# Ledger of designs, part 21: VH-VL binders against p42126

Target 1, 258 residues: p42126
Amino acid sequence: QRVLVEPDAGAGVAVMKFKNPPVNSLSLEFLTELVISLEKLENDKSFRGVILTSDRPGVFSAGLDLTEMCGRSPAHYAGYWKAVQELWLRLYQSNLVLVSAINGACPAGGCLVALTCDYRILADNPRYCIGLNETQLGIIAPFWLKDTLENTIGHRAAERALQLGLLFPPAEALQVGIVDQVVPEEQVQSTALSAIAQWMAIPDHARQLTKAMMRKATASRLVTQRDADVQNFVSFISKDSIQKSLQMYLERLKEEKG

## First folded at step 9 (VH-VL; framework fv_bebtelovimab)

Design s46
Fold by ESMFold2-Fast, scan of step 9:
Structure s46 (fold): chain C 258 residues (1-258), chain A 123 residues (1-123), chain B 109 residues (1-109)
Amino acid sequence: as target 1 above (258 residues)
Amino acid sequence: QITLKESGPTLVKPTQTLTLTCTFSGFSLSTSGVGVGWLRQPPGKALEWLALIYWNDDKRYSPSLKSRLTISKDTSKNQVVLKMTNIDPVDTATYYCAHRGYKYGFWPYFDYWGQGTLVTVSS
Amino acid sequence: QSALTQPASVSGSPGQSITISCTGTSSDVGGYNYVSWYQQHPGKAPKLMIFEVKDRPSGISNRFSGSKSGNTASLTISGLQAEDEADYYCSSYTSSTYVFGGGTKLTVL
């Protein structure tokens, strides 16, 4: 079990807690359980909103699982990337109100998850940064993730953030608009409950159709180009230079842990 | 080789509870990502999805039939059971169980089906 | 669950190609690549022919191909053979449930 769901059917809300130790890395199993958990809530008409958070504060999600991208077969890389695309498509186009209650560090794939939400709340802790830092590892954010960030913070800010692999601490995250609120860590959950109640006050039909209309162009671009994006990813990640770079990085992480 | 087979009563009376069992081989409902679904097809009509159970005991139900349906599994017996309450003549159909799942994450397709069992609802 | 629109029937001669359409909405066919196609011979269980719009399970002839444009998915069968005569159902997985087409009866003349 890598995802805990705490329902409050009377309020129409569920809290989805990430529990994939040690750092909520987006492994193939975790990606699959996230999609299935979201699907269950979407299938149950008693739920209208979901709050996404970590079971343990400190790390919301460290992002993609580099062990899924190194030392494996091309077929594995293709399957993994399809699973990443699936999570993004399902979250980004969800008919539920999604609020991310970011109670920990939120780099790369963690930021991918947060960016799919309708509203983002970040704990005011200088150790908790958010951003798409793929370029710092020599990896490129896919076009659909680039589009998501650009839609959120604007073209110029997104270009600077993506090229430099920026991670924004709380004050800067609020200023650039990648998060909507910054609050003391002990208030993140109550703030998320308050925020989701505001979004759920809007009639579902109007909210859902507006969300679909606003997000259709971005989502459709990936839907029509999924296979090409998978092939591009597999080709890139399979390069000897990239595989060696990732292997060295993973070995450094292992050595630093002792 | 994945195989599934439906079993249960072929004739039921209105207002009774219909219980159908799917017995399968060639896969385990302990495998991450794997599920078993139930579908039906009234004579001469389209296919209709009823319910799905996953390896981790997560369950999905058709919204229109949810109040009447219960799906459960017995992993040790390789069985999935569907119960439908308050049966009526409109529920007359061939009922199928089907395998769903693939090793590379989310895969919402039914790739292997049982032969189907015709259930007639009459007095 | 017949939310997807298919023609009731289609016909062709051996060696010809035919196409069956499946039209839905942006929430079922258009929003995702969850389109699948099933072949059903009289008195038999459905058989998965196409998944993810265009992918084939192992053992399915490359005469069967799938595509999608907007809210309409298509199944094309090339080089028609007598054994292709069957009912064909499209399906799409939505955010929360499965939807099916009404079915298309293919007659091979």
Scores: ipSAE 0.524, ipTM 0.804, lowest interface PAE 2.8, mean pLDDT 91

Design s47
Fold by ESMFold2-Fast, scan of step 9:
Structure s47 (fold): chain C 258 residues (1-258), chain A 123 residues (1-123), chain B 109 residues (1-109)
Amino acid sequence: as target 1 above (258 residues)
Amino acid sequence: QITLKESGPTLVKPTQTLTLTCTFSGFSLSTSGVGVGWLRQPPGKALEWLALIYWNDDKRYSPSLKSRLTISKDTSKNQVVLKMTNIDPVDTATYYCAHRGYKYGFWPYFDYWGQGTLVTVSS
Amino acid sequence: QSALTQPASVSGSPGQSITISCTGTSSDVGGYNYVSWYQQHPGKAPKLMIFEVNDRPSGISNRFSGSKSGNTASLTISGLQAEDEADYYCSSYTSSTYVFGGGTKLTVL
């Protein structure tokens, strides 16, 4: 329902389309359906690769659902954050080839999803930026997401990007290395199909073991610290100043959408 | 509270199809994230997972048994049905259905179980 | 054949603590926090005692606790009571299936 899966079992590929209007925000329900959809494809030996994209161009995903993080109980915040961790762990450690076909804006949690993939393609549209912009809202990217960005673009670029909450337009995204290709919007899908075919040409056993070897240290750090990370999140988000800031931001969004 | 109960034949002959029904109450199999699974335990042996069905009709099967298993649901009757084809004496086991799911998204644990039904496969 | 390795039996006296180990691989026990533990009394259905390595369902005594180090998970039962005598099964979830341990028979002497 919130995730459309278009299989091509003969090619070993599925296209997973985000369909959680209006902006593919990572609500608890959407997080659940994403993980279960991924699990289905992983459990089916017919599939070796998945292309992640938005059903509608414009927004790949706006990121975390702020309504899950404001005006709720500490137990709700804990459960929500565990679901976010679960999505990252499942995507980051997936044995499937994952390619992001980024056909829209990709801030914060959208960038989290894109960063878990093996390859990222961004549409050449100046309105479609990608980055971890949490600091602009007065919140912080967790250590495991910081590690993921750092592994992708390097320590120096990651520190600058995270401290300033940078969103990279397409040319800058390619230059810094947060995406692998920038192409005209109408070519994103065909470019993703070409890219995933290249990755799938490698024998699965060798590719999967290499991916595991490269990613195990980063993933294990969260696996061993999940509870501590949840407690840090709950403590931080529950602060009165943070709750007020989020309430004001949500109210501003309502007024702008008037 | 959540309850589940298995029903079906207690004696089945080799090569037949075993059909088991799980009837449940206290939850809806239309709630996002919720599923019902089937597991079995041969006498004196370990638990073995067989199949799982989710609220959205997505299905999972044990890789070793996939060709023999079909899981289905009837949400209006609060029932989940498991069919296992070409039954063999090694399939003699207590069969359980169990609830899987929680409000916190992906939650791969079986928290409430039926009492189990012993199925003996013999001529 | 069980995918996860448990000792066949453990024993203890009332009031003691015992620990049951469960060893898997980096793709099951080590790669995720999907470890769960089930208690089973003779003739009864399994009961979920621990999930997510160390969390307890409502109503489960805090005498039951879980932990994990690398590819080995552990169930610890403190202040042993007669009713704790049962078979204990560990389980982990992978991306492709559920795996179970062979079970450990706990005897309370």
Scores: ipSAE 0.615, ipTM 0.837, lowest interface PAE 2.5, mean pLDDT 92

Design s48
Fold by ESMFold2-Fast, scan of step 9:
Structure s48 (fold): chain C 258 residues (1-258), chain A 123 residues (1-123), chain B 109 residues (1-109)
Amino acid sequence: as target 1 above (258 residues)
Amino acid sequence: QITLKESGPTLVKPTQTLTLTCTFSGFSLSTSGVGVGWLRQPPGKALEWLALIYWNDDKRYSPSLKSRLTISKDTSKNQVVLKMTNIDPVDTATYYCAHRGYKYGFWPYFDYWGQGTLVTVSS
Amino acid sequence: QSALTQPASVSGSPGQSITISCTGTSSDVGGYNYVSWYQQHPGKAPKLMIFEVSERPSGISNRFSGSKSGNTASLTISGLQAEDEADYYCSSYTSSTYVFGGGTKLTVL
């Protein structure tokens, strides 16, 4: 079980806890369980909001699982990237209020998840940075993720952040607007409960239609180009130079754990 | 390789509970992302989805029929069971179970189907 | 009844191409790329012909192709053969729910 859901039906809220050790990497299995868990909550009208957090503090999510992108078939890469697109589409367009309670490091794919939420709270710990650092790994954030960041922090800040692969520590994250609150780590959960209650005070019909209207153009751009984006990803990731770089990185990580 | 087969009563009286069993082979309902669904088709009419159960025991139901449906699985027996309460003549249909899942995660399509079992509801 | 709109029937001659439309809304066909097409011969179970708008399962002839424009998906069958005579159903997955079209009866003359 990689996703724990703790319901508080009386409050109309569920807490979704990531439990994919060691670092909540977005493996195919974890991506699948996240989407299915979200769908279950969306289908149950006793829930109006979801708080996303890590079961264990320290790492919210380290992002994409590099083992899904190295030493595999082109068909596997296509399926993996389709699963990544699916998670983003489902979270970004969810009718539920989504609040990320970021109790750990939040790079790359972790930031992808956080950016889909309506509200982001980050623990005030200098080891917990958030950002899209793909370029530092020699890879590129897809256009739909670039659009999501740009919509959140603005064009110039997003361009600088993406080109340099910036990871923002808490004070800088708040200043640039990638997170909405920075609070002591022990207050993250209570702050998230308070924030989600404020969002749920708004009538669902009006809030949901406004969210859909605000996010339609960004989501539709991926929906119309899903297959082209998959083909571009598979072509890019399958390059010998990229595969070799990923293999070397994975071997380095294995040495650190050995 | 993947096969599914429906079994259950072919004749049911109004107000009774219909119990259908899907027995399958060629896949495990322990594999991440895999599910088994139930669908039906009244004679000469369109397909209608009823319920879905995933490998992790998560369940989905048609909103219009949710109060009448229960789906369960026995992974060790390779079986999925559908129960529908308060049967009515309008529920007369061919009932299908179908495999949902793909090697690569979220995949909301039914790629292999059982042969179907016709259930007639009459008094 | 059926949430997706299909023509009740379509006909063509051997070797001809035909297209079957499937029209929904922005919340189903238009909102996601989860359109699938099923072929059903009389007395038989449905067979998946197209998934994810335009993808073919292994073993499905390339004479079958799918596309989507806005809220309308289309199934095109080229080089019509007698064995293609069947009912065709479109489907879309949205918000944990499957919706189906009313079905189109293809007659090969």
Scores: ipSAE 0.110, ipTM 0.667, lowest interface PAE 6.2, mean pLDDT 90

Design s49
Fold by ESMFold2-Fast, scan of step 9:
Structure s49 (fold): chain C 258 residues (1-258), chain A 123 residues (1-123), chain B 109 residues (1-109)
Amino acid sequence: as target 1 above (258 residues)
Amino acid sequence: QITLKESGPTLVKPTQTLTLTCTFSGFSLSTSGVGVGWLRQPPGKALEWLALIYWNDDKRYSPSLKSRLTISKDTSKNQVVLKMTNIDPVDTATYYCAHRGYKYGFWPYFDYWGQGTLVTVSS
Amino acid sequence: QSALTQPASVSGSPGQSITISCTGTSSDVGGYNYVSWYQQHPGKAPKLMIFEVSDRPSGISNRFSGSKSGNTASLTISGLQAEDEADYYCSSYASSTYVFGGGTKLTVL
C-alpha cells in the first residue's frame, strides 16, 4: 500500500505514513489512497487526530507527479487536477486534528499537504526545505493554494515567496511562520505526538466549528470555481512551451536515476 | 469491456441469511482505487446502497443495515460476496453489483452495473 | 432520517428541455461535489449519466448536463427524445456513504 496507517486508538490518534517511493510524488494512485485513508479515519469515532509523515526520512513529499502533467491528453490533465483539488479540499476541511511531522524535503505539492494541517513540525536539517516553488519550474500555484499560503504567512510574505518560488530552510521557515516548530530530526515524531495531544485536549465540537468557520471562505472559493480552475490548469499546462519545459525536466530526472 | 453478473437464490425464507455473489470481468480488484458495491431496489421503489469493498479490502456499509451485512472479496476468482442476515419480506428487491472505477484519483461513482437479480422473500 | 428530494414526475415534449432538481443539505449536496445522476429504463439496470455534478461518462450525449447551486443539484436534458423517457435518480456521496433521491419519472409526451 502507498499509505501506512499506524493506529493508537487508546490515544485517539493515527500516524499516516507516506510510502510512495522514491519521493512520495502525488500520483493518481497515491492521491486516491490518501483520500480513502483519511475518510476511513474521519468516520471511525476511535480517532480524533492524525499525524502525517513520511515512512522514510529525507523526503516528506516532492509534490505533484510531473508524469501526470506531461505527454498526456487534455482529459487526463483535467482528471489529475480534479484529484489534486479533491485532496486539498478533504485535508483542508477535515474534522480531524491534522499535524504534519515533516521529516524530509517538502516542496510544492508536499507543501500543499503540510499547509492543510493545523500544526507543522519540521526536522532541523538544512536539506529539508518547505515552500511553493512552482515559479522556478515555469508554472504557477493555483489561487486556492495561494490563498492557503497567504492565510498562513500573510500577504506580503506570500507574494514574495510565490513570485520567487522560495523554499525556506528550517530557521527561515520558522521565522516566516510557514512551520510552527523546528526540532532535531530524531524528535519530530515525539514532538508531533505532544502537539496533537494539546490540540485534542480541546472539546471536538468547539474546535471543529471554529476550524470550519476559519476555513469556510477559502474552501468555498474553490468549490464554486472548481471547473474554471480545471480549465485554466488544462489550458496552461497544454501550451507547447510548458510541455517542452516539463519534458526537458523529466528527461533530466531520468538521467539522474540512470 | 467491464461486465458484472449477480448470482444467488431467487427465493429465500424469512430469518435465513441471503448470500449473493458478483462475478466480474474486464478489471481487477487488485488495481488501486477500484471497488465493487452492492445496491438494491424493491419493486417500484428507489435505489438503496448497501455496501462497498475496495481493492485494499477496506469496506463501507450502509449505516442502517451494517449490523446485517458482510461484504468480502476473492480477487483471484474475480468475485465479491454479500451476506445479509435475518432476511425479511421487506428485503424483497432486485440486487445489483456495480463497479466503482479508478478514474482521476478519488472517484465514488458506479459506472458499470450487473443486470440485477430479483430476490423474493416469502414463507 | 436523511434523503435527497426529487420531484416524483416531470414531463416534456420532443425537442424541449426539462430540468430535474435534487435537494439535500450542506452536509451532502451542498458541501461536496460528489453528485451523480442515473437513468433507468423499465426492467433495466441503472446507467451513470452524470458524475461530479456536471461531468459526463464517455458515450453520454451532451444533451445531458448537470449543475449545482447551494444545496440543490439539477439535471437538464435538452432536445428531448422518446428514448429519454425513464426514471432518473440523483445520488450524493458524503461521510463514506451513498444517499439516493426518491427518483423522478420523466414522461416524453
Scores: ipSAE 0.098, ipTM 0.650, lowest interface PAE 6.5, mean pLDDT 90

Design s5
Fold by ESMFold2-Fast, scan of step 9:
Structure s5 (fold): chain C 258 residues (1-258), chain A 123 residues (1-123), chain B 109 residues (1-109)
Amino acid sequence: as target 1 above (258 residues)
Amino acid sequence: QITLKESGPTLVKPTQTLTLTCTFSGFSLSTSGVGVGWLRQPPGKALEWLALIYWNDDKRYSPSLKSRLTISKDTSKNQVVLKMTNIDPVDTATYYCAHRAYKYGFWPYFDYWGQGTLVTVSS
Amino acid sequence: QSALTQPASVSGSPGQSITISCTGTSSDVGGYNYVSWYQQHPGKAPKLMIFEVSDRPSGISNRFSGSKSGNTASLTISGLQAEDEADYYCSSYTSSTYVFGGGTKLTVL
């Protein structure tokens, strides 16, 4: 089981804990379990909010699983990217209140997950950075993820962050607005419970319709061109230069871990 | 390759519990992402989804019927069982079990279906 | 009560093209690309013809195509053949449940 779901008695909240060792990489299997776990909570009327966090502190999620994107078939790349799109669509448009309790490093695909939430809390630890660092790997954040970041921190900040592949440490993350609160690590969970209770104080139908109204244009843009986005991803990732870059990066990671 | 077959009583009386078994081959319900669902179709009417069970024993139920439905699996026998309590003549329908799974993540479609079993509810 | 709206019937002649509509809301058909279409011949189980709005399972003729505009999905059958005469049901996945249309009877004259 790669996703632990713990009910928080009396609050109408579930805590969804990522448990995909070693670094909560968004493998195809983990993506599938995340979506199915969210679906289960949406189907259960006893839950109105979900806190997303890592089972172990240190890494919230290292992001996309590069082994799913290198040395595989075009059909595999297409399927993987559809699964990534699926997670984003399900989280971004969820009727549940979503709060990310970021108790670890949150690069790339980890930041994708955090950005779908209604509220983001980051532990005040200089080793825990958040951002879309795809360009540092020679790959590109898709337009729908770019739109999500732009909606959160504004056009200029998003352009700088995306072009340079910036990872923001806690103080800078708060300043740029990619997270809503920075608190001592031992307070992340209690702060998330307080925040989600505040959001859940709003009547569901009004909150849900407002969320849908605010997010529909961004979500619909992907919904209407999902297949084109998949084809663009497969074409891009399959280029010899990109595959070579990814292969070299994976080899460097292997050497550094010893 | 993938096959499913429904079995159970074809005639049941009002207020009884209906038990239907789906026996399948060509896939394992221990494989990550795989699920099996139950659907029904009253004579001359539309399809209605009833329940779904995943490889990890996670369960989903139609909200309107949730209080009457129990879905379970026996992975070693390649079987999924549906129980519906307090049966009524309005529950007369052809009941289908169907496969839900895809290699490439979340896939909410039923791609292979059993032949269906007609269950008539009468005195 | 079906959640998705389909016409009760549609008809065409061999070789013609027909389209069946399926109208929902922004929370089902419009919100995601989870639209599927099933073909059902009398006395037979439903057969998946289209999934994810426009994709075909292996072995399904390219005469069957799907599309979506806003809250309305469409199934188009080109080059109509006698064997296409059947009931067609649309479905969408929404809020962790499945919803179905009322079905459309296709008659090939």
Scores: ipSAE 0.353, ipTM 0.742, lowest interface PAE 4.7, mean pLDDT 90

Design s50
Fold by ESMFold2-Fast, scan of step 9:
Structure s50 (fold): chain C 258 residues (1-258), chain A 123 residues (1-123), chain B 109 residues (1-109)
Amino acid sequence: as target 1 above (258 residues)
Amino acid sequence: QITLKESGPTLVKPTQTLTLTCTFSGFSLSTSGVGVGWLRQPPGKALEWLALIYWNDDKRYSPSLKSRLTISKDTSKNQVVLKMTNIDPVDTATYYCAHRGYKYGFWPYFDYWGQGTLVTVSS
Amino acid sequence: QSALTQPASVSGSPGQSITISCTGTSSDVGGYNYVSWYQQHPGKAPKLMIFEVSDRPSGISNRFSGSKSGNTASLTISGLQAEDEADYYCSSYDSSTYVFGGGTKLTVL
């Protein structure tokens, strides 16, 4: 099981804990379990909010699984990217209140997950950074993820962050607005419970309609362009120069883990 | 090579519990993303989804029928069982079990279907 | 009534093209790319023809194609053949359930 769900039915919330060792990489299996777990909670009327966190502190999620994007067939890349799109669409448009309790490093795909949430809390540890660092690997954030970041921190800050592949440590993350709160690590869970209770105090019909209204344009842009986005991703990722860069990065990670 | 087959009673009386078994081959219900669903079709009418069970024992039910339905699996026997309580003549239908297509585990479609079993509810 | 609206019947002659529409709402057909199409011959189980709006399962003829515009999905069958005569059902997902259309009877004249 790569996703642990701890219900607090009395509060109407569940805590969804990422448990995909070693670093909660968004593998095809993990993406699948995340979507199905979310769907289950959305189907259960006893839950109105979900807190997303890592089972093990230190890494919230290392992001996309680079082994899904290197040394594979074009068909595999297409399928993987459609799965990534599906997770983003399901999280971004969820009728549940989503709060990310970021108890570890949160680069790239980890930041994708955090950005879909209604509220983000980051542990005050200088080793835990958040950001869309794709350009540091010679790859690009898709337009729908760019739109999500831009909606969160504004156009100029997003442009600088995306072009340079910035990872923000906690103080800078708070200042730029990519997270809403920075608290001592031991307080992340209690702060998330407090935050989600505030969001859940709003009647569901009004909150859900407002969320849908605010997010519809961004989500619809991907819905209408899913196939074109997949084709663009497959074309880009299949380039020899990109494959070589990813292969070199994977080899460096292998050396560090050995 | 994926095959599914429904079995169970063909005639049931009102108020009884209907139990249907789906026996399958060509896939494992322990594989991540795999699911098996139950659907029905009353004579001359549209298809209706009833329930779905995933490899990790997560279950989904039609909201209108949830109080009457229980889905379970026995992975070692390659079987999925559906129970429907308080059966009524309106539940007369051909019942199908189907493999949930899981190219990436997210998309809700059924790519392989059993032959179906007609269940008539009559006193 | 069925959650998704389909015409009760369509007809065409061999070699022609026909299109079957499937209309829902922004919460099902319009909200996701989860539209599937099933073909059903009398007395037989449904067969998946299209999934995710426009993808074909292995072994399905490229004469069958799917598309979507807003809240309406369409199944197009080109080069119509006698064996295409069947009932066609569309399906979509609405966050918590699968919804089906009422079905369209295709007659090949």
Scores: ipSAE 0.007, ipTM 0.562, lowest interface PAE 9.5, mean pLDDT 89

Design s51
Fold by ESMFold2-Fast, scan of step 9:
Structure s51 (fold): chain C 258 residues (1-258), chain A 123 residues (1-123), chain B 109 residues (1-109)
Amino acid sequence: as target 1 above (258 residues)
Amino acid sequence: QITLKESGPTLVKPTQTLTLTCTFSGFSLSTSGVGVGWLRQPPGKALEWLALIYWNDDKRYSPSLKSRLTISKDTSKNQVVLKMTNIDPVDTATYYCAHRGYKYGFWPYFDYWGQGTLVTVSS
Amino acid sequence: QSALTQPASVSGSPGQSITISCTGTSSDVGGYNYVSWYQQHPGKAPKLMIFEVSDRPSGISNRFSGSKSGNTASLTISGLQAEDEADYYCSSYTRSTYVFGGGTKLTVL
């Protein structure tokens, strides 16, 4: 299993722990297990909130699995990107209260997951940064992810962050507003439980309708353009220059692994 | 290459429990993202989804029938079993099992279906 | 009543094109791209013809195409042939539930 779910039915909360070693990369299997796990919790009346965290501190999620994006067929890239879109749509529009308890590094696709949540808590460790750093790898964030960041930190901050591929350490993350709280690492879980209880104190019907109203326009842009976005991704990622860059990066990662 | 076949009683009396077995080949219900669903179709009427079981034993049920349905699997035997309690004449239908998903990824469609088994409920 | 609305019947002549509509709500057809279409000949199991609004499984003729606008999905069959005569059902997957249309009987005159 790549996703561990620890229920607390008495509190109406489940803790969803990422367990996809070594760095919780969003592989096709992991994306699929995340969606199905979320769906199960959404259809169980015992649960009103979910805390997303890593099973092991250090890395919340390193983001997209580059091995799904390099040396594969165009059909594989299309399937992979559809799975990424599916995770974002499901998390972003979830009727559950979602809190990310970020107990590790949170770049790129990790930040994608965190940004879908209603509330974000980051451990105060200078090694744990959060941000959409795609441009540093020569790739670009899709429009729906750009919209999600803009909705969170504002247009000017988002443009600077996206163009430069910024990863924010904890103090800067709090300052720019990409996270809501920064706390000592040992307090991340208890802070997440406290935060989710506050959100769950609001009657579900009112909270859910407000969330839907606030997020409908952003989600609808992707729903109406899913196929075009897939084609854009496949075309971009299949470029020889992009494939060569990703191959070189993956080879360097293998050499560094000791 | 993927095949499914339903088996079970063709005649059931009201208030009894209906047990149907789906036996399949050409795929494994150990593969991430793969599931097997049950659907039914009363004579001359629309299709209705009943239940779904995934490779990881996660289960989904039709909300209107949830209290009457139990789905289970035996991965080693390539079988999925559906039980429906308190059967009624309105449950007379052709019952289908169907494959859902591809190797990996979220793919919520039924691409291969069994031939169906007609279950008649009468006193 | 089925959750999704389809016309009870449609008809066309060989070589003609026909379109079958499937109308739901913003929480099913309109909210997601999980629309599928099934073809069913008398006495046979349903066969998946279209998934994800407009994609075709391997082996399905390109005469079959799907589209969606708002809360309405459409199946279009071009170059009608006698073997296309069947019942057609639309379906939408929503978060964890499948809903189906009432079915449309296609007659090829």
Scores: ipSAE 0.464, ipTM 0.779, lowest interface PAE 3.3, mean pLDDT 91

